# Designs tried in a protein design chat: miniprotein binders against Catabolic L-serine/threonine dehydratase (CHA1). Part 36

Target 1, 359 residues: Catabolic L-serine/threonine dehydratase (CHA1), of Saccharomyces cerevisiae (p25379)
Amino acid sequence: SIVYNKTPLLRQFFPGKASAQFFLKYECLQPSGSFKSRGIGNLIMKSAIRIQKDGKRSPQVFASSGGNAGFAAATACQRLSLPCTVVVPTATKKRMVDKIRNTGAQVIVSGAYWKEADTFLKTNVMNKIDSQVIEPIYVHPFDNPDIWEGHSSMIDEIVQDLKSQHISVNKVKGIVCSVGGGGLYNGIIQGLERYGLADRIPIVGVETNGCHVFNTSLKIGQPVQFKKITSIATSLGTAVISNQTFEYARKYNTRSVVIEDKDVIETCLKYTHQFNMVIEPACGAALHLGYNTKILENALGSKLAADDIVIIIACGGSSNTIKDLEEALDSMRKKDTPVIEVADNFIFPEKNIVNLKSA
Key: E = the ipSAE of ESMFold2; O = the ipSAE of OpenDDE; V2 = 0.75 times the mean of E and O plus 0.25 times the DockQ between their complexes.

## First folded at step 15 (miniprotein)

Design B6 (from B1 with V16L; at its last look DockQ between E and O 0.84; V2 from the best seeds 0.84)
Fold by ESMFold2, look of step 15:
Structure B6 (fold): chain B 359 residues (1-359), chain A 89 residues (1-89)
Amino acid sequence: as target 1 above (359 residues)
Amino acid sequence: SDPEVQKRIDEFRKRLEEVWKKAQELFDKGNTEEALEILFDLYLEIMKFWEETGDLRFLEIAFEVLERILKLEEEARELTLEEFEKREE
């Protein structure tokens, strides 16, 4: 695609005694530094094509994320020469604001957190456009079928790369991915379905404690909304998952793993030291299972043979620096973190969320 | 509309069909990236005229080019699926 890269699928040798063959899908090599380029780029291109049909209005792109989704929207629009406006929460780091602005996108800082930024975008920015000449393209960070379709392209690439490396798909015993709102996970499932593999290759969805909405929803038996997000993994820090994510996980019996923030940050720093690549906590959560194969085996429900293959989606991310990770780790070592019981930290989502047709 | 703008619109529609034919030939020979590149070069050229004139007919043609790009990408995906299915047989 013109808005995303084909990324490598490469062997990863973790230090110590290897118990399986690990391959990483390097989404850090996307134009926006993360897998978000795939889905958000696809959404923008398809939306633009649909708008051409009336011939009366021009598209403008609007996003409300100060993280990887907003940066992916801005990057895609820079490539396509489309106008882009991103509203970011006040807590968004200056580094990210600057990166988004450097694409040529307009950046507006408003709202204490994502929902407030999104409300401001809809009621104070999009509501004020001249709808007689402009048709808006709204970029949700994860909950849109065009986004999932775009993410599914990584499975086409994986199938191609396994063939070119003479690796039987039957050797693949798992795919590990982090789960925030579920967009990446939905894309992986849709890609696997395309090849008849969704029943054959289990997915291990990884979250951090404090934003483990996916894990809690599976345990409760219905989607939940967290009242408070306490994890440092901001790319995973949404209070809800998409309804489609829950349905896929139940249909395919997807495995769920929750890792502590401290362990994830230590893994991020270890990976950078060993392989000279900076990753954010969402990516580090998935990579943690490569360093800790007993956790992976427990989630899969089986011991891995030496010739079994596990693919880890290195989802990327451009939200942090090594300094950010080091400071976060130091802060955690200096402070007590209160334990919040799961029963006290969720509600069931209100009916005004976006619903999608079942597959 | 300005007759000169209409003439340029007609020229771009002709070029789209010529570039599309060349892109399909490149694709059929396995040169998918080159096929997408010539289509995207045309897209950016048309977008420049859209930005300069404000005439939506340029935008319409540019987005038709995007549609052709997505069509080739879908065809590439179908080839991958067909090849995978043959290997599993």
Scores: ipSAE 0.823, ipTM 0.939, lowest interface PAE 0.9, mean pLDDT 89
Fold by OpenDDE base, look of step 15:
Order: sequence, then structure tokens, then C-alpha cells
Structure B6 (fold): chain B 359 residues (1-359), chain A 89 residues (1-89)
Amino acid sequence: as target 1 above (359 residues)
Amino acid sequence: SDPEVQKRIDEFRKRLEEVWKKAQELFDKGNTEEALEILFDLYLEIMKFWEETGDLRFLEIAFEVLERILKLEEEARELTLEEFEKREE
């Protein structure tokens, strides 16, 4: 592909007695260091083509994430030689700002959190362009069908890799992925639907405590929005899931697991030391189930056999260093951070307001 | 319109058809990645002229290249699906 890489599907041996065969899909090997290269790259390409067919305007790409989504947009634009502007929150680490800027993207620092940055992007950046000359491509971090389609290519590759390794798809007893806004999850579902596998291979969606919007939505029986995100897994720190995510989860009886921030950071550090690859908390959440097979089996509702296969999506990410993970763990040991009770921390999204509120 | 710019546009249109034909031949032989690479190289070359001139006609040709890239990627996916279905039957 032009905007993303085919990534390897490799068997992983976690410490301890193996209950199943684990395979990792290494999305950390994407151009942006995460799976976001697939979906956001696809969105940008399709949008550029559409704009050119219909118009006499030059495309410009706009994003509002200081995380993996903003960096994926900037990286895709660098590869495609397209102009890109990214608005990042003031809390965005200098290292991430520099990474985005080093792609050639324009970086604007505004807003305390993503929603404010996104509002600034729309009202103060995109509204000021000459619409006769420029047609804007807005890049949402997860809630767009072209993003889901782009992410679904992961399943095409998995099917090919299983075939090339002479592995029957019937041995796959689950796919584990992290859930933020649900974009990765939606892509996986769409890919599985393409192959008639969505009813056959259950997904286990993993979140961290304090941003577990998906888990809460499933428990309540309707989509919810968190008022405040308290998790350190800021890349999972979306206040909302897509409507499509909820619909798919109900249709295919998707499983939900919530892991504590501390346990996720410990897993990130453990994996980093074992495999010499720095893992973000969002990716660590999914990998946690490889280290803790009992949690996985409980989520699946069945024990795994030794010849069963579980695929874990190593979704990647580039925002954290080893030092960041160590400092996070040390901070958690020192501070009893008060957990906000979920009951007071959610609202029901209004049906008609596609307030595509960002991750 | 600068006659030299128009000449370059006409040259790129001709090259697009030549490269497309070669890409299809490569694709039909199972060399999908090479097919995509030669198209993308042409895309980047055209985009450089867009950056230098600002002429939207270069973007038009460049995005036609992208559309053809997407078409080959979609065809590759369809082949993967067909092969999967034949194995499950």
C-alpha cells in the first residue's frame, strides 16, 4: 500500500504456561507507528480523489489530535505531498509536537484538551481558508466510514498470512484489540464481515479504567459519553464511541474488558523489557490479555486449547517513552487518584449531533 | 498558459497511460507491490511539479494516478476474498 505498510502476523510466546497460540499483528510498524496509518491514510486518499473529480480547488488536510491520529494525518500527508495543518492541545508533549512538525505539517497549539483544539480547528483555522481555492479535508480520529474501511485491510492481511502459514481460520478463537473511539474495532468487524467471520470470531475490546466508555455503554445498553477522562491512557481517552461501534458490539456480542492503569503500565514495561519495543498504554491494554490468559478466557466464556489461536492487535503508538512509562508507574504508586464514579461521569449523546468528539 | 507547463502536462498524461499499462501487466503477474510502486513514483514526480508551479492540472493527473492505485488495491482485496471463499467451500 501507498499510505500504510503490510504488517507481520507473528507468533508470540508470553511468559508462563501457554494456554493458546498467540499471534500479534504489529501495527507499530506502520509509517506513523500505529494502525491509524491505515484508516486515516485511506480517508485522505479517497477524499483527495473525490475533491479533484468534483472541484477546481486544492485539497488541504486538517486534524485536531496531538496523538496518533494527528501524527498519522501528518505522516500520510508527507507521503502524499499534501499540505497538512494539525491543531494540538496545549497539554501535547513537545516530543509529539516536534514529530508532527517534522513531517512538514503546520502545527498550531490551542485548547486545553482535544475538544477545544477541534473547535479551534473548525472555527479559527478551517473557516478562515479561501473556500474558492481550497477544499478542506477534515480528519476525524476514528468516526468516519473511510477510516473503518482503511482499518479493515488488517483483516485482509491476517487472512493472507494465516493461509501462507497453513493455518485454518477455524483455529482463531478470538481477536483482542484496544477500544478508544471504536475506529479500530469497526475496521476489524467490517473486515470480518467481508469474509463471513464476524459471527465466528469474537472480539475482545480492551479499555482502561477511567476511559471505559465502550464497557459502560454495553452495560447501560446505550451509547454514553464520559464527562471526564481519568485514565493515563490518553490515546484511549475518547469521551465517546461511534454509534457504529455500539451497533456492531450488540450484533456480534463483542466482549469487553477493563484493565487498571497500573496493570497496563506494568504490562507495557514488561513487554518493553522482554521484546525491546516501547509499548503505549493503549497497545499495552490489548497485550495485557496475552500475559493474563485467565482474563481472556473469562471474557470469551470458554477455556482455550493449546492449538487455539488468539490474535492480538498490537495497535502501536509513538507518544510514550520508557521514561514516560516509568514515571507514570511511580506516580500511581504515590497517588491514590480518586476514581470518579461512573454514575456521575456520563451523559447520553444527543442522537442528531454527530458531535464527532475526538480521541 | 505557459506553453512549457502545458507540454509537461501532456507528457505526464502520456506517461500515465504507459505506466498504467505496465502496472496492470505487473499486477496480472502477481507483482502487486511493484505495480503500486511504479504508479506512486509517477505520482510523486507529478506532485513535485504541482509544488513548483501551483498549477491544479498537475493535481488532476496526480489524483488520477491515486485513483488507479486504489483500484489495484481493491482488485487485490477481491482476489484475496475469492481465494478465501474457494477454500471454505
Scores: ipSAE 0.851, ipTM 0.944, lowest interface PAE 0.6, mean pLDDT 91
ESMFold2 (binder alone), look of step 15: mean pLDDT 81; pTM 0.755

Design B7 (from v3 with V16L A80T E83A; at its last look DockQ between E and O 0.90; V2 from the best seeds 0.85)
Fold by ESMFold2, look of step 15:
Structure B7 (fold): chain B 359 residues (1-359), chain A 87 residues (1-87)
Amino acid sequence: as target 1 above (359 residues)
Amino acid sequence: SDPEVQKRIDEFRKRLEEVWKKAQELFDKGNTEEALEILFDLYLEIMKFWEETGDLRFLEIAFEVLERILKLEEEAREKTLEAWEKR
């Protein structure tokens, strides 16, 4: 595609005792540094084409994420020569603001958190455009079918690469991906469905403690909304998952793993030391299962043979530096990590009414 | 409409069909990346005229080029799926 890259599927050797063969899908090599290029690029291209069919207005692109989604929107618009405005929360690091601005997008800093930035975008930016001549393209970070379709392209590539590497798909015993709002996961499921593989290859969805909305929703049996997000994995730090994510996970009995922030940070730093590649905690959460195959086997419900293959989606991202991770680790070792009981940290989304369970 | 702008529009539409035919030939030979690149080069040239003139007719043609790009990408997916089904 013109808005995203085909990325490599490469063998990864983790140190220690070999128990399975691991392959990484290197989404860190996307134009925006993350898988977000696939789905957000697809949304922008398809939306622009739909606007052309009306023939009356020109597109402008609007996003409200100071992270990987906003950067992916800006990157796609730079490629396509389309106007892009990104409203980011005040806590967004200057490094990320500068990266988004360097694409040529307009960046406005407003709002204490995502919802306030999103409200400012809609109320103070999008509502002030001349709707007689401009049609806005709103970029949700994860909850849009065109986004999921774009992400599904990684499965087309995986199928091609397994064939070219002479690897039988029957040897693939799992796909590991991190779960935030569920867009990546939805794309993987849709890609697997295209090839009749969604019932055959289990997915292990990985989260960190403090933003484990997917895990909690599965345990409760209905989608939940977290009151507080306390994990350092900001790329996974949404209070909700998409409804489609919950439905797919129930349909295909997707496995869920929750890892502590400290363990994820240690894995990120270890991976950088051993393989010279900087990763952020969302990616490190998935890679943690490569270093800790017993966790992976427990989630899968079976032991892995030495010739079994597990694919880990190295989702990428630009949210942290090594220094950020080292400082976070130091802080955790010097202080007790606060623990919030899950039963006290969620509500049900406003459009659904369910009975609350006791803690 | 302005006759000079209409003449430019007609020239781009003719060139789109010529580039599309060449892109399809490249695609059929397995040169998907080159096929997409010649289409994208045309897209960017037309977008330059859209940006300079503000005339929506240039934007219309540019997005027709994008539609052709998506069509080739869908055809590439179909070839992959067909090969997989034959296994």
Scores: ipSAE 0.798, ipTM 0.930, lowest interface PAE 1.0, mean pLDDT 89
Fold by OpenDDE base, look of step 15:
Structure B7 (fold): chain B 359 residues (1-359), chain A 87 residues (1-87)
Amino acid sequence: as target 1 above (359 residues)
Amino acid sequence: SDPEVQKRIDEFRKRLEEVWKKAQELFDKGNTEEALEILFDLYLEIMKFWEETGDLRFLEIAFEVLERILKLEEEAREKTLEAWEKR
């Protein structure tokens, strides 16, 4: 692809006696350093093509994330020579602001969190463009079918790599991925459906405690929205999952695991030191199950054999340095972070019928 | 309309068909990445003229190149799926 890279599927040897064969899909090797290059790149490319068919306006890309989504949008636009504007929250680290800006994207700092930045993007940026000259492409961080389709290409590659390595798909006993808004998960499901594997290969969705919206939604039996996110895994820090994520999870009996922030950071540091690759907490959450096979086996409801295969999606990310992880771990050792009781921390999202008003 | 701009547009339309033919030949031989690369190089060249002129007709041609790239990517996926089903 022109907007994303084919990534390797490589066997990983975790410390200790392996109960299974782990394979990692290295999405850190994407142009933006994360899997978001697939979905967001696909969205931008398809949107540009759609706009061109009308032939009257120039495309401009707009995003509201100071994390992997904003950087993926900016990176895709740099690659495609498209104008990009990213609104980032005030809490966005200078390093991330600079990374986004260094793609040639316009960066605007506004809002305390993603929702406020997104509101500012829509009301103060996109609404002020000359709509006669510019056609806006809005990039949601996860909730778009073109994003899911783009992420599904990961499964096309996995199937090809398993075949080329002479690995029977029947040996694959699970796929582990992190769940934020559910975009990665939806892409994996759609990819598995394409190959008739969605009912055969269970997914284990991993979240961190304090942003475990998927886990909570499954337990309650309906989608929920968190009022406050307390997790350090800010890239998983979506207050909501997509409706499609909930529907797929029910249809395919997707498993859910919640890991403590401390354990995830320890895993990130352990992996970073062992493999010389800096891992974000979101990616560390998925990798945690490679280090802790008992948690994985418990989620799957069965023990793994030595010849069983588990694929872990190393989703990547660029928001954290090793120093950021070390400082975070030190802070957590010093502060008992009050666990907010989940019961008071969620609401039922209104079915926003996204009226795609064809303007 | 600047006659030189129109000449450049006409040249790019001609090149699009030539590069597309070559990309299809490469793709049919199994050289998908090379097929995508030559199309993307043409895209970037056209986009440079758009950046310099602001003429939307360059964007039109450039996005036709993207549509052809997307088509080859979809066909590559279909070949992967067919090969999977025949296993």
Scores: ipSAE 0.858, ipTM 0.950, lowest interface PAE 0.6, mean pLDDT 91
ESMFold2 (binder alone), look of step 15: mean pLDDT 83; pTM 0.795

## First folded at step 16 (miniprotein)

Design C1 (from B2 with V16L; at its last look DockQ between E and O 0.85; V2 from the best seeds 0.00; counts 0 for: pae E 1.54 > 1.5)
Fold by ESMFold2, look of step 16:
Structure C1 (fold): chain B 359 residues (1-359), chain A 89 residues (1-89)
Amino acid sequence: as target 1 above (359 residues)
Amino acid sequence: SDPEVQKRIDEFRKRLEEVWKKAQELFDKGNTEEALEILFDLYLEIMKFWEETGDLRFLEIAFEVLERILKLEEEARELVLEEWEKREE
């Protein structure tokens, strides 16, 4: 595609004892440094075409994420020569603001956290455009079918790469991906469905403790919303998952794993040391299962033979440095557990978890 | 309509058909990347005229090119699926 790359599927050898054969899908090689290029690029392309067909007004793109979604929107718009405005929260790192600006996108810093930035975008930016000549494209970070469709293209590539590497799909015992709002997961499921593989290849969804909305929703049997996010994995820090994510996980018995922030950061640093590549916590959460195959086996419910294949989606991300990771680790080794509040259908992940009544 | 702008619009529509035929030939020979590249170059060229003039007819043509790019990308994906289904037979 003109807005995302075909990425490699390559064998990854984790140091240590013999284990399953691991393959990584290198989404860090996307134009925005993450898989977000696929879905957000697809949304933007398709929305722009629909806008021209419906009313023939000019499209402008609007995003409210200071992370991978906002950067992916800006990168796609740079490629397509479309106007893009990104409103980012005040906590957004200077480096990330600069990266978004360098694409040519307008960046506005407003709001203490995502919801305030999103509200500012909608009420102070989008609401003031001339709707007679401009039609806005709002980029949701994950909950849009065009986003899922775009992400699903990685499965077309995986199928093609397995064929070219002479790898039987029957040897693939699982796909590991991190789960934030569920957009990546939904795309993987949709891709697998196209090839009749969704019932044959189980998915292991990985989260960090403190933003494990997917895991909690599955355990409770209904989608939940966290009132507060307490994980360092900011790219997974979504208080909700899409309804489609919940339905797919029930349909296909998707497995869920939750890993502590400290363990994820240690894995990120270990991976950087061993393979000379900096990864963010969301990617490190998935890679953690390559280092810890017993966790993977428990999630899959079976032992892995040495020639079994597991694919890990290396989702990428471009928001942190090695120094950021080291500082986070030092802080977490000294951190007390935060106190959080209970809401009607919200879950407090670390203290005084309350069972919710079904609606 | 401005005759100079209309003349340029007509020229781009003609060139779109020429580039599309070449892109289809490249695609049929397996040169998908080259096919997409020539379409994308045309897209960006037309977008510059849209930016300079503000005339929506340039935007319309540019998005016709974009739609054809999407069509070829979808067809490339369908080829992968067709080969997969053949292997399962």
Scores: ipSAE 0.685, ipTM 0.891, lowest interface PAE 1.5, mean pLDDT 86
Fold by OpenDDE base, look of step 16:
Structure C1 (fold): chain B 359 residues (1-359), chain A 89 residues (1-89)
Amino acid sequence: as target 1 above (359 residues)
Amino acid sequence: SDPEVQKRIDEFRKRLEEVWKKAQELFDKGNTEEALEILFDLYLEIMKFWEETGDLRFLEIAFEVLERILKLEEEARELVLEEWEKREE
């Protein structure tokens, strides 16, 4: 592909007794360092093609994430020679700001958190463009069908790699992925549906405590929105999941696991030291199940055999350094993080059918 | 319209058809990545002229190249699906 790379599916040996064969899909090898290159790249490319058919305006790309989504948008635009503007929250680390800026994207710092940055993008940036000359491409971090379609290409590659390695798909007993807004998950489901595998291969969605919107939504039986995100996994730190994510999870009986921030950071550091690859907490959440097979088996509702295969999506991400992870762990050891009772930390989103057509 | 700009646009349209033909030949031989690369190189070349001139006609041609890239990517996906189905039978 032009906007994303084919990534390897490689066997990984976790420490201890082998309970299953783990394979990692290395999305850290994407141009932006995460799976978001697939979906966001696809969105931008398809949007550009649609703009061509109108032929009256030039495209500009707009994103509001200081994390993997904003960097994926900027990276895709660098590759496609398209103008890009990214609004990032004030809390965005200088390293990430510089990384986005170094793609040639315009970076604007505004808002305390993603929602405020997104509001600023829409009201103060996109609304001020000359709409007669410029057609804006808004890049949501996860809630767009073109994003899900782009992420689904991961399954095409997995199926091909299993075939080339002479591995029967019947040996695959689960796919593990992190869940933030659900974009990655939706892409995986759509890819599995293409091959008739969605009913055959269960997904285990992993979140961190304090941003476990998916887990809470499944338990309540309705989509919820968190009032406050308390997790260090800022890339998972969405207040909402997509409606599609909830629908798929009910349809396919997707499993949900919530891991503590401390355990995720410890896994990140452990993996980084063992395999010399720095991983961010979102990726660490999924990889945690490779280190803790009992959690995985409990989520699946069955024990794994030694010849069973579990695929873990190493979703990548570039928001953290080793030093950031170490400092985070040290901070967690010092802070009695007040357990915010989940019951007080969510609301039911109004069924505002945000008609994504009108923007 | 600057006659030189129009001439350049016409040249790119001609090159698009030539490169597309070559890309299809490469794709049919199983060289999908090479097919995508030659199309993308043409895209980048056209985009330079868009950046220099601001003329939307360059952008139109460039995005036609992207459309053709997307088509080959979709065809490649279909081939993977067909090959998978034949093995599960």
Scores: ipSAE 0.802, ipTM 0.924, lowest interface PAE 0.6, mean pLDDT 91
ESMFold2 (binder alone), look of step 16: mean pLDDT 82; pTM 0.770

Design C2 (from B2 with V16L L79K; at its last look DockQ between E and O 0.84; V2 from the best seeds 0.84)
Fold by OpenDDE base, look of step 16:
Structure C2 (fold): chain B 359 residues (1-359), chain A 89 residues (1-89)
Amino acid sequence: as target 1 above (359 residues)
Amino acid sequence: SDPEVQKRIDEFRKRLEEVWKKAQELFDKGNTEEALEILFDLYLEIMKFWEETGDLRFLEIAFEVLERILKLEEEAREKVLEEWEKREE
């Protein structure tokens, strides 16, 4: 593809006794450094093609994430020579602001958190464009079918790589991925459905404590929204999951694991030192199951054999340096983070049928 | 409309058909990435003229190139699926 790269599927050896064969899908090798290049790139391309058919307006791309989504949008626009505006929260690290800006995107700093930045984008940026001349392409970080379709290409590549390596798919006993809003997960499910594998290969969705909206939604039996995100895994820090994510998880009995922030950061540092690749907490959450096979086996409900294969999606990300991870770990050791009881920290989202057609 | 701009648009339309034919030939030989690259190079060239002129007709042609790129990507995916199905049989 022109907006994303084919990424390798490589065997990894975690420390200790090998309980299974782990393969990593290296989405850190994407143009934006994360899997979001697939879905967001696809959304932008398809939107551009749709705009062509009207032929009366020029496209502009708009995003509201200071993380991997905003950077993926900006990177895709750089590659496609399209104008891009990204609104980022005030808490966005200067390094990320600069990284987005260096793509040629316009960066506006507004709002304390993503929702406020997104509101500002819609009300103060997109609403002020000349709609007769400009057709806006809004880039949601995860909740768009074109994003899920773009992410599903990961499964096409995995199937092809397993075939080329003469590996039977029957040896694949699970796929591990991080869950934020569920965009990656939805793409994986759609890809597996294409090959008739969605009922055969269980997914283990991994979240961090304080961002575990997916886990909580599954336990309650309905989608919930968190009032406050307390996890350091800011890329997982969505207050909601997509409705599609909940539906797929029920349909395919997707497993859910919640890891503590401290354990995730320790895994990030461990992996970084072992493999010389800086890992974000969101990616570290998935990789944690490679280091802790008992957690994985408990989630799967079965023991793994030495010849069984587990695929871990190394989703990538650009938000953290080694120093950021070390500082985060040090901060966690010093601060008794108050455990917010989950019962007080969620609401039921209004069934707003967001007719995505009317914006 | 500036006659020179129209001439350039007509030249790009002609080049699109030539490059598309070449891309299909490459794709049929299994050189998918090369097929995508030559189309994308043409896209970028057209987009430069859009950036310089603001003429939406360049954008129209450029996005037609993207549509053809997407088509080849979809066909490539279909081939992977077909090959998968043949192995499970």
Scores: ipSAE 0.823, ipTM 0.933, lowest interface PAE 0.6, mean pLDDT 91
Fold by ESMFold2, look of step 16:
Structure C2 (fold): chain B 359 residues (1-359), chain A 89 residues (1-89)
Amino acid sequence: as target 1 above (359 residues)
Amino acid sequence: SDPEVQKRIDEFRKRLEEVWKKAQELFDKGNTEEALEILFDLYLEIMKFWEETGDLRFLEIAFEVLERILKLEEEAREKVLEEWEKREE
């Protein structure tokens, strides 16, 4: 695609382990540094084409995320030479503001948190467009079918790569992905559906405690909204999941794992030390299951044979530095934050029953 | 409107057909990346004229190119699915 890359699917060796074969899908190699390039790029391309067919107005792109979604929108617009405006909350780090501006996008800093930034975008920026000349493209961070469709392209690539590596799909016993608002998850499910694999390859959705909306929604049996996000994994930090995410998870018996922030940050730093790659907490949460096969086996409901394959989506992200992670870990150690653990049971029922935590 | 702008528009439409034919030949030979790049180069050239003139007729042609890019990208993914379906049968 002109707006996203085909990314490698490569074997990952975790130290001291021989329990299963791990493959990583390297979404960190996308133009915006994350899988968001796929879905947000697809949304922008398709929206631009629709605008041309339906009217005599030019598109302008609008986003309200100071994280991976906003940066992906700006990156896609830089590639396509389309005007892009991103409104970001006041807490957005200067490094991210500068990265978005450097694409050529207009960046407006407004609002204490996402909802206020989004409101400002809609009422003070988009409302002032000359609607006779301009048609806006609003980029939601995750809840749009064009975004899911774009993300699903990674499954076409995985199928191709398994074939070229002479790997039978029957050896793939799970796909691990982090879950924020559910856009990545929805894309993976849609891709698997296309190949008749969605009810054959279980998904393990990983969250951090404090933004575990997916896990809680499954446990309660309906979509929930969190009042406050308390996890350091800001890329996963949404108060809701898409309704489609809940429906898919119930339909396909998706497994849910919640990891503590401290454990995720330690994994991020460990991975950087061992493999010389900087990983943000959302990505580290998924990689944590490669380091901790017992958690993965409990989530899958079975032991993994040495020749079983598990694919981990290395979702990427550009929201933090090593320094950010080190400072966060130091802060947690000074507070001596307790680790909370509960049993997590996954069964194969007519309906999903999901507990809060897995060890 | 402006006869010189209309002449440029006509020239770009002719070039679109020529580049499209070449892109389809490259795509049929398996050279998908090169096919997309020659279309994208044309897209960017037309977008520059849109940005400099503000004439929507350039934008119209540019988005026709973009639509053809998207069609080839979708066809490439459909080929993967078709190959998969043959294997599973």
Scores: ipSAE 0.847, ipTM 0.943, lowest interface PAE 0.7, mean pLDDT 87
ESMFold2 (binder alone), look of step 16: mean pLDDT 83; pTM 0.775

